VHH binders against q9lmt1. Designs and how they scored, part 4

Target 1, 351 residues: q9lmt1
Amino acid sequence: MLEKESDLTAMEKPNNKHAADSFSSEDLVSPVKKAKKSEEVSGGGEAVAAVGNREAEEDKPSFVSEEKKEFLVEADVAEDKGARHTMEDVWVVLPDASLDFPGTLRCAHFAIYDGHGGRLAAEFAKKHLHLNVLSAGLPRELLDVKVAKKAILEGFRKTDELLLQKSVSGGWQDGATAVCVWILDQKVFVANIGDAKAVLARSSTTNELGNHTEAGNPLKAIVLTREHKAIYPQERSRIQKSGGVISSNGRLQGRLEVSRAFGDRHFKKFGVSATPDIHAFELTERENFMILGCDGLWEVFGPSDAVGFVQKLLKEGLHVSTVSRRLVKEAVKERRCKDNCTAIVIVFKRV

## First folded at step 1 (VHH)

Design d03 (framework vhh_7d4b_2)
Fold by ESMFold2-Fast, scan of step 1:
Structure d03 (fold): chain B 351 residues (1-351), chain A 123 residues (1-123)
Amino acid sequence: as target 1 above (351 residues)
Amino acid sequence: QVQLVESGGGVVQPGRSLRLSCAASGSIFSSYAMGWYRQAPGKQRELVASITSSGGSTNYADSVKGRFTISRDNSKNTMYLQMNSLKPEDTAVYYCARDYYESSGRYDEFDYWGQGTQVTVSS
């Protein structure tokens, strides 16, 4: 009777007409813009082309400012095993990561690696990813956004290549998801694989006179990462093209919920990728702080709730080290997070 | 089980009002920003309104500002959309969704949990 009940629930299909459709994240961005423009049937092809050229022009750096604005970055981490007997999360907090490769450009680096099947893949990524990104040509003198993104992509690729070689030699199959941040000058780069998440707290109001965040006003929570789960349409399509099968419970080959990770060597042939999504944005007076968290944090904290929690504690004058500890304690003690729980809070202070 | 169930749709004349409700059977509501999305036949889905987890901040599409009001009651695990001064162009299927972006519908398609409710505005 029990087995029949389990079999019935396992055969339950989430199928509807939308499940037949496929789309990519690239297509998602382009169609939204195209749909907005479809309201006007008159205007001319030159106007459409001019709008495209204007967008490219708007993406260029602004006029030269008389004074450069700089930011102080304060960050700390907290972790808790939750109800687990092991801790498979590892983290990186490097306020000046460029010290390993001297240059004039400021570099700060923060990361969380969430291990599965053991912690060896997470530990390897902690030791090697940042160094591989630097060695791949992360800018050291002048920021070039395209060069930075290429260096991050190659760093992820090289790290996974070397990790897989070690996993073969050592006879282990560990995997790890990652959320990683690099701050170069006044640009922030966020790279992720898997289901760890980065959330930005951004001011909704700026004072024209001071361009400062209004004291006491609520901050908006902006999710900076795209989760890579086998069940999501774009990832499902990619996995199926690689010959991978997604089970009724939403897992790749019946085992992995995530579709991208370091390691997991036996699943690489079925479409498990270590290629990150990379998001870049400019640091201004509107950006207050970021929260990086593993899936355990985000299971019990919604993005807006986490931003509100951190904002309240920062307004009370608490240091970032206390704030990060209070966030993880709230997740585990009050909200009953049973998984490993790791969070990094990164605060941007204008000088 | 976690599910979002929309209700309150129907057929109305221009200038009339409707109130949509979204009821959750699980713990989704107390932890996440929520939103209302709509899709007319042959059109892309669009964010209509969103509300933060606490209800302290709201966001609206320009086409509905001043006419629609989003609200939530976390004690009842319910979200509402009060739609006033309805226009024919408001005709669509309305979906209750979890949205991490308060000012946009980015990644909204990954967080659709409701089956939708039809709103038709016609004379």
Scores: ipSAE 0.000, ipTM 0.153, lowest interface PAE 15.6, mean pLDDT 74

Design d04 (framework vhh_7d4b_2)
Fold by ESMFold2-Fast, scan of step 1:
Structure d04 (fold): chain B 351 residues (1-351), chain A 123 residues (1-123)
Amino acid sequence: as target 1 above (351 residues)
Amino acid sequence: QVQLVESGGGVVQPGRSLRLSCAASGFTFSDYAMGWYRQAPGKQRELVASISGSGGSTNYADSVKGRFTISRDNSKNTMYLQMNSLKPEDTAVYYCAAETWDYRSGEYLYDYWGQGTQVTVSS
């Protein structure tokens, strides 16, 4: 078991401060770009290694009964344009995602798609990814972690394939990053491409001998996703092998910060990939809530700060819908998030 | 270095049409959103129309909606503004503009404006 990682370090995002004085690209009403890196998977060696020999998070030894693992899942979303002229974030909140399909497994699905260069790739992913994951064999009756991960991986691949075909016929090159969650029975699957994040708030009270008045205090922030940026060694190596160039500020072909995304048709030949990292874990009494956010949220909130903010409001008895709105309002109004800001808060309550 | 060169301006009677062109070089044209700005004497420069890199999204100032059409030909590295039903109020210097942030070099390129082309609408 690896020590849980928390404390994301926010990276200062390049901005057009001087450009705004003479010519502001923000005065252009065409879909604003978030300038994220994207990646095309080639040869499969790197991608296979990333998902093949995953550490035993989902396979941790457990002896917890099903009755102790039963949770009520409450979730809501909030969004704000920030300082942008357009809203290119889209989201999915499906507390019962299996309703339209045969099966006995309880399924919940949540996602944020963060568009760049327009909204069309994010909208396509919102409409098609979950259906493609189901069609690829996401378990509906008996949970098999390996089968679930394979279905998610194939769903991402097929979604990007169909999206690229539509982008050619429609004459657009929009792209989108994604952070996606499926909850099957008592297991959570997190899949991401790009730099959107999922953060888990997990109770540390049973791991430490100390005086705690409540089981959920203090909570540890665990970053569940790895960012895909061209500047990171594994991504840089893959991009350079594809003939892509990475600028000194970490951008693929001088444009994209992210190395993986849906769409970005023009950048696929330079190494933009839609292959996700997939992470799975068991729900226990220690998991309190998750926060899904686009890069705009995480620019102004560190993971520990976001967990502390949400925990305080939940302890005050606020509903998850109010908590998500307060989180986004804090990011935009008090912390001056200038990008599109979208957050989903998912609360696990023991029945 | 980015270069933008406008052409197609002139003097026309009210109700007539002009087509402006902007020839671009020094960057990957299809990666950049482009726009047309105009500046009348004694007024600030204002956005007239904009177009996304792919051409799939356009925007227009309320004063020109239904009269002007922005387009681009990425194979020719050229952006156009078709101006119909011209009014005396459209008299201005028209400027082609592109994004001022060049991520390829990691620096701001501050001269992303063309030289301008004069449009005069008078009887």
Scores: ipSAE 0.000, ipTM 0.107, lowest interface PAE 19.5, mean pLDDT 75

Design d05 (framework vhh_7d4b_2)
Fold by ESMFold2-Fast, scan of step 1:
Structure d05 (fold): chain B 351 residues (1-351), chain A 124 residues (1-124)
Amino acid sequence: as target 1 above (351 residues)
Amino acid sequence: QVQLVESGGGVVQPGRSLRLSCAASGFTFSSYGMGWYRQAPGKQRELVASISSSGSTINYADSVKGRFTISRDNSKNTMYLQMNSLKPEDTAVYYCAKDLEYTPYKGEDYFDYWGQGTQVTVSS
């Protein structure tokens, strides 16, 4: 059960969590946060925030303060090189990411960056993306979903702009895919470029007698991200419009399988984009946990298999730190993942 | 061209057994989790059982635990629901469902594809 690698991972994670401690105290981050009516659409990075309209029937008050359900967010990461000589995955686990910019709104941030052609683009994104998103106007006091999405888009754009400048001056051409999560109050924002995935475990809506029967109900795996590969019709069309050519092997200019990434300097003119898809959703009693993983994890775990694996360990009372390590160990040891394997497990507990 | 075709429904007496089958085509069956749902008149649709892509993770609703068994054969692109000790309360239309490949960005939270359903009626 105990492994030397697990011991080292455990030591590193407590230090990272301690360093990422929230600026906002727990008492200050609840309970007056809603200023707008929000129409949340289930499952991922897409959410609609609606301005109050007095001609419409007011099913949900737009500007009335209300008590929010508080979720405790627990998360941890595990990684393994697999069969590779180098580790080109990097990650971010910031349970309280708002410390760099003063504010009362709690912010948690998690990300996996999967490097290709070297580690430099992934490392740059790890250092700069969240700071650029915060600087672009990520909400610090009152959550506005549209403002948050604009800040994330601008953060990705600015990060790639600065990364490309550094790649020119440094003479390197590294690229990286990204799957990123921000949790602002009770809303989750998922942003991705490339082929890493975020998967949500959501409980059944079973209602036999007009009441919830939550105990023992199965969890459904919901894929929150769309992969960006050159071979997929939507991406293929966009690449061809940009003058890019997709080889018979499905690769952009015969080289890249992914159609979106940070960096990849020489492929930008052929349609490689750092523009993310963004999906937003509200945390409710149905959302149990999320799994973020690089492509190496998802090659050996189907989304439903990963959800079931994590659910079983959580039901046994294991902490998220142990669960994430066991998930990566299963992928590499038992399922023979050959690529770099990185996973973040994010658990939502009703307080 | 994704297709899910349910079969095996019918009318049976209480205490009898039925085996439902779901034949899948138009996608890589072995890469997706699958589930059985049911809906009785005037009630919400409920998940009965789910099975992961490899078959290693299986879940059941409490109302069917110990009576129903979900399984899959990836070589045949087929999922099964063995229903034993059927009760009148099990009367419903049963639907085969394929897991989402991705969540629709316009915000609908639903399965990529559902079968047409198969009626199961348990009565004297």
Scores: ipSAE 0.006, ipTM 0.218, lowest interface PAE 10.0, mean pLDDT 75

Design d06 (framework vhh_7d4b_2)
Fold by ESMFold2-Fast, scan of step 1:
Structure d06 (fold): chain B 351 residues (1-351), chain A 123 residues (1-123)
Amino acid sequence: as target 1 above (351 residues)
Amino acid sequence: QVQLVESGGGVVQPGRSLRLSCAASGSTFSSYAMGWYRQAPGKQRELVASISYSGGSTNYADSVKGRFTISRDNSKNTMYLQMNSLKPEDTAVYYCAAEVDYSWPRSDEYDYWGQGTQVTVSS
């Protein structure tokens, strides 16, 4: 069949009313500290991300930095509540995520955390995940891909362990899905839990000038993440072995659509996992940009459509900060995204 | 351009076996779901088997369950379909497919397709 033009935004998030009802104030102890973690979070990530890549205010990179780098990474984020009363998405934009790198290995870090049942799990992950990945041995001087993947896995495990302890002491049950990116030198690592996505725009060819794309050639949209939903056969099997039940509406214990998340402490015994799938790839002249989005973005944008939208605006000469804002505005205002909508656009520029 | 190339088709007698291979060139599909579809003359194309990116999850159409086995070798960027106890009803063009779009995994759609390989089961 031909695609329906009116259904270009076809993947709408299932009504969160059931999840909200399941996490009512009668089900949850209301933590007195619930509001303390948002605006006063002592993360440099929010300050960096709020300013974006500072394209208009920053001088061009120093000659020494340009000579050492094959790629410049420019990124920015945009967010909108959609039709929701609260904003439960949080994000990280760190074009240089190094806290103490010796300058021999580049590190950039980007993430979106899509909270459910409140934003405390998402805020915790934003504050602690990258630090836990670094502490677990993320390479800083010489890239070893297996060591990097092991550090990411351990970082997710440790973050969830500490988050669950905090949720018990604070009396809250919040959960969050995640899509996370680390760029180490020329290698990209994408890790996800739940239904947030990373999409890569990759050119089909390169020309003699070493451009990422030839003029007029379309970019291919490549989905880099694997969604973790309770209805999918591998996840269903894992949940059932843990004693979990998937209801007729496709939800774990009748409530969660996703099978993996940070937090959700009452669902851990039924098989909700914080173990990510990790995909790694090499940055070449073919990789143009990435789009990270929560499920709200991907309900109203197919991957190919989102890539086309971003490519058109970049070709018009718009800065990544404007591009990310236009993408989210299109999703919410024109395509009627009802959920929290957050997107990060990461552009790879050949020097 | 990503290319999928099928091989291993042919003409066999009922009760015999064939193994189909699908090799991916120009790109790797280690992070993507893959599947086998078939189309017999005058019939709609149908999903035969699918496999997750890791190979840890597989699905089969009821008509081939217990007879066909799907597998993959990500180090070789190759997917296989082992077809045992072949029946005349298995006669079709078999297509390799790989998913690169929003839904994961898909049951009825894939973004990249091979050109097909003929399997004929006749006496």
Scores: ipSAE 0.000, ipTM 0.116, lowest interface PAE 18.0, mean pLDDT 75

Design d07 (framework vhh_7d4b_2)
Fold by ESMFold2-Fast, scan of step 1:
Structure d07 (fold): chain B 351 residues (1-351), chain A 125 residues (1-125)
Amino acid sequence: as target 1 above (351 residues)
Amino acid sequence: QVQLVESGGGVVQPGRSLRLSCAASGFTFSSYAMGWYRQAPGKQRELVASISSSGSTINYADSVKGRFTISRDNSKNTMYLQMNSLKPEDTAVYYCARDTEVYVESGTYYGMDVWGQGTQVTVSS
């Protein structure tokens, strides 16, 4: 089991600094204001701040709906084995997933599964997760955010249930982390277990930075996922309540760095969960692209650095296929990523 | 405690230079993009310059391109703004900011904008 022990050791990475910092108390005081009358004009609405008009007579609402602006989603993947003997990362790139399952609602699906202790759990998740999410009621005609989130949650649960049965019958104990994206109409759903990460490149708000510097409007890196590592206080507490022990080097039962994964049959009794964090947000002109990466990518790229790297190549006119390959090549050859390195770049083009 | 402290502001004649510093503490500085912003009297706050976590990606407002240079020293947890060829229209309070938006436990995506208190730059004849 030396190879599997080496693979588990390789999952101990220093790229958790920004994730730890992201849980600062300052996050809790960020202002949120519900949009008013956006549903009458734009037909869209979340709990996002909007500039309200307080003078009702002067601010007469238009009942003419705004023209729906369509986004073209372009995406590609690149992978590299790094310094490892095996490739245990698996991915999904479906810019139009509706072709597999008919519906009027736009559906795109992207995922990275980072296998540990072998490839079998990642391969099972690739084959079954999206199908199980669809079977659980993922919307295909009319978007309902609560229904979509419930379908994703049930899909993860069902996938792990079936995966564990297969692992028993097959005599294997492989595990996999996951970062998964569904784009339904104009809304993005991000689900994760473990330490793979999704990062969004988003234009800065005019209210925070000023209204008149169009050329100086930078892309911000937004970390969309919380990593599930045994060393983090919330996960540590949950594991300890399940009877699990976290070693001095931050590993569950001295072996797993991550606290959530598909599979890992022998660690389920110690608190390894396949329950994802799920988050949704609206696509607007502010969202430029997303980067999905396994832990190997994020070990050598900070989120803002990855966004800057991708932005520069896109501004040079490079296609997303070239951009994803250049990103992984930079990670492995220049930045010396030692682990399997997989990245998906998803570009939102305004049409 | 997460904190940003600006220094280096002052009063200068047109055509002169100033160097602003932003000292960061209470977080992993090397993991975050940073920016310099300014607010002139009677105007909106605007981005002056931004720099990625490694320093490899830099952006400038058109009004300062060729005159201002942003840099960072991750070993010192400090960001700098070198301001050359200063003009009266550069008169403003200059703010240091942490420029990364992150997912929060509330399930809302927010800018984690940590701001310094600002440093006054006055360019007058």
Scores: ipSAE 0.012, ipTM 0.339, lowest interface PAE 8.6, mean pLDDT 77

Design d08 (framework vhh_7d4b_2)
Fold by ESMFold2-Fast, scan of step 1:
Structure d08 (fold): chain B 351 residues (1-351), chain A 123 residues (1-123)
Amino acid sequence: as target 1 above (351 residues)
Amino acid sequence: QVQLVESGGGVVQPGRSLRLSCAASGFTFSDYGMGWYRQAPGKQRELVASISYSGSNKNYADSVKGRFTISRDNSKNTMYLQMNSLKPEDTAVYYCAADYIEVTSEGYTYDYWGQGTQVTVSS
């Protein structure tokens, strides 16, 4: 006698827009063009630049961060509802996140939150996770990989704690999966909960003199995340120890396919966790770009196919904003993705 | 490191005015909703006034409407509470609070809190 998620949702519908005048006004006035106090730009330090050569009607500017002579990080996002009536994906694109917390280390941050049962958990994570990670001690002066990982773990824990409190007071039960990236100096940290995925395109080092001219494809797709589904042995064991039941169709309590998410208030007692897997790696000349995507993207694109698609467009000289839009358009229109589809493409350019 | 530092509290006679300031550091102040809470001895914390990240939306508790004015200066990372016509029942510790979503009466979910500044109204 499994209760349907729809039964619980019907009893506790998410926040009504008519309920509060103070409701998310900050979200609705998104493009605030405020110039900070004029900087004389003396000292010749690292530069942060916004890329302004975009299609005039696009509200999603591409931002780049110039890291001396090593790497320029350029990124953009695209999204589409697919066949869904609502858009429950949200995203973060911060090529220079150092402005939020002053320090000597350059920081870039990117994330996709894939909402289910509503958008509110994804919106909460977008607003709070990065700041909670910074507040938990993400390194700003001297990079320590263990300290960074601890800060990310604590940031996820605190975000879920606060989100659950808000969901109780607001009467909603929304949940969200997450794939998140922080770039600190020359290190990349990838954290995920659920089934959103990050894929890296990495050059081969085996192109010795004379053999590369006969090789057709130098980039390899590397999956940086492990999906958290109730059917996976480690997750199944953890859920069952929490008193949760996994149905024959592989769903927690017959409803959730994922075993880890922010929110999902009514499923926390059955083992839904907000503890991320964290992967860290060094950024070198071998790393060309990353693709972050929600489950909708990865249902219709294999990792190698996505890397090949992006590589082809980048070689044609297309800007990352156009590349991300074409990737999502291909997924939805040509490959018939029916779910919300969101992708972030992050390109590492050696200057 | 994130800090909210309140100042401007003190002891005043009824009918006088005080201006509280909250200096913020370690986060992008202009993206945050800000607010003032107070807690009197033996009472729960209550929201006094809140202001949105842009300053366009302001909310006040009924007990302070017409007497208190909240404002912010995003160029100085500072929020203010102008308290006019102070009454003995305004005696409390006043706390600065910040929340990326919004500052509401549900203070338990706020991102950042200050240490508080004492306001005493007595003759």
Scores: ipSAE 0.000, ipTM 0.119, lowest interface PAE 18.6, mean pLDDT 77

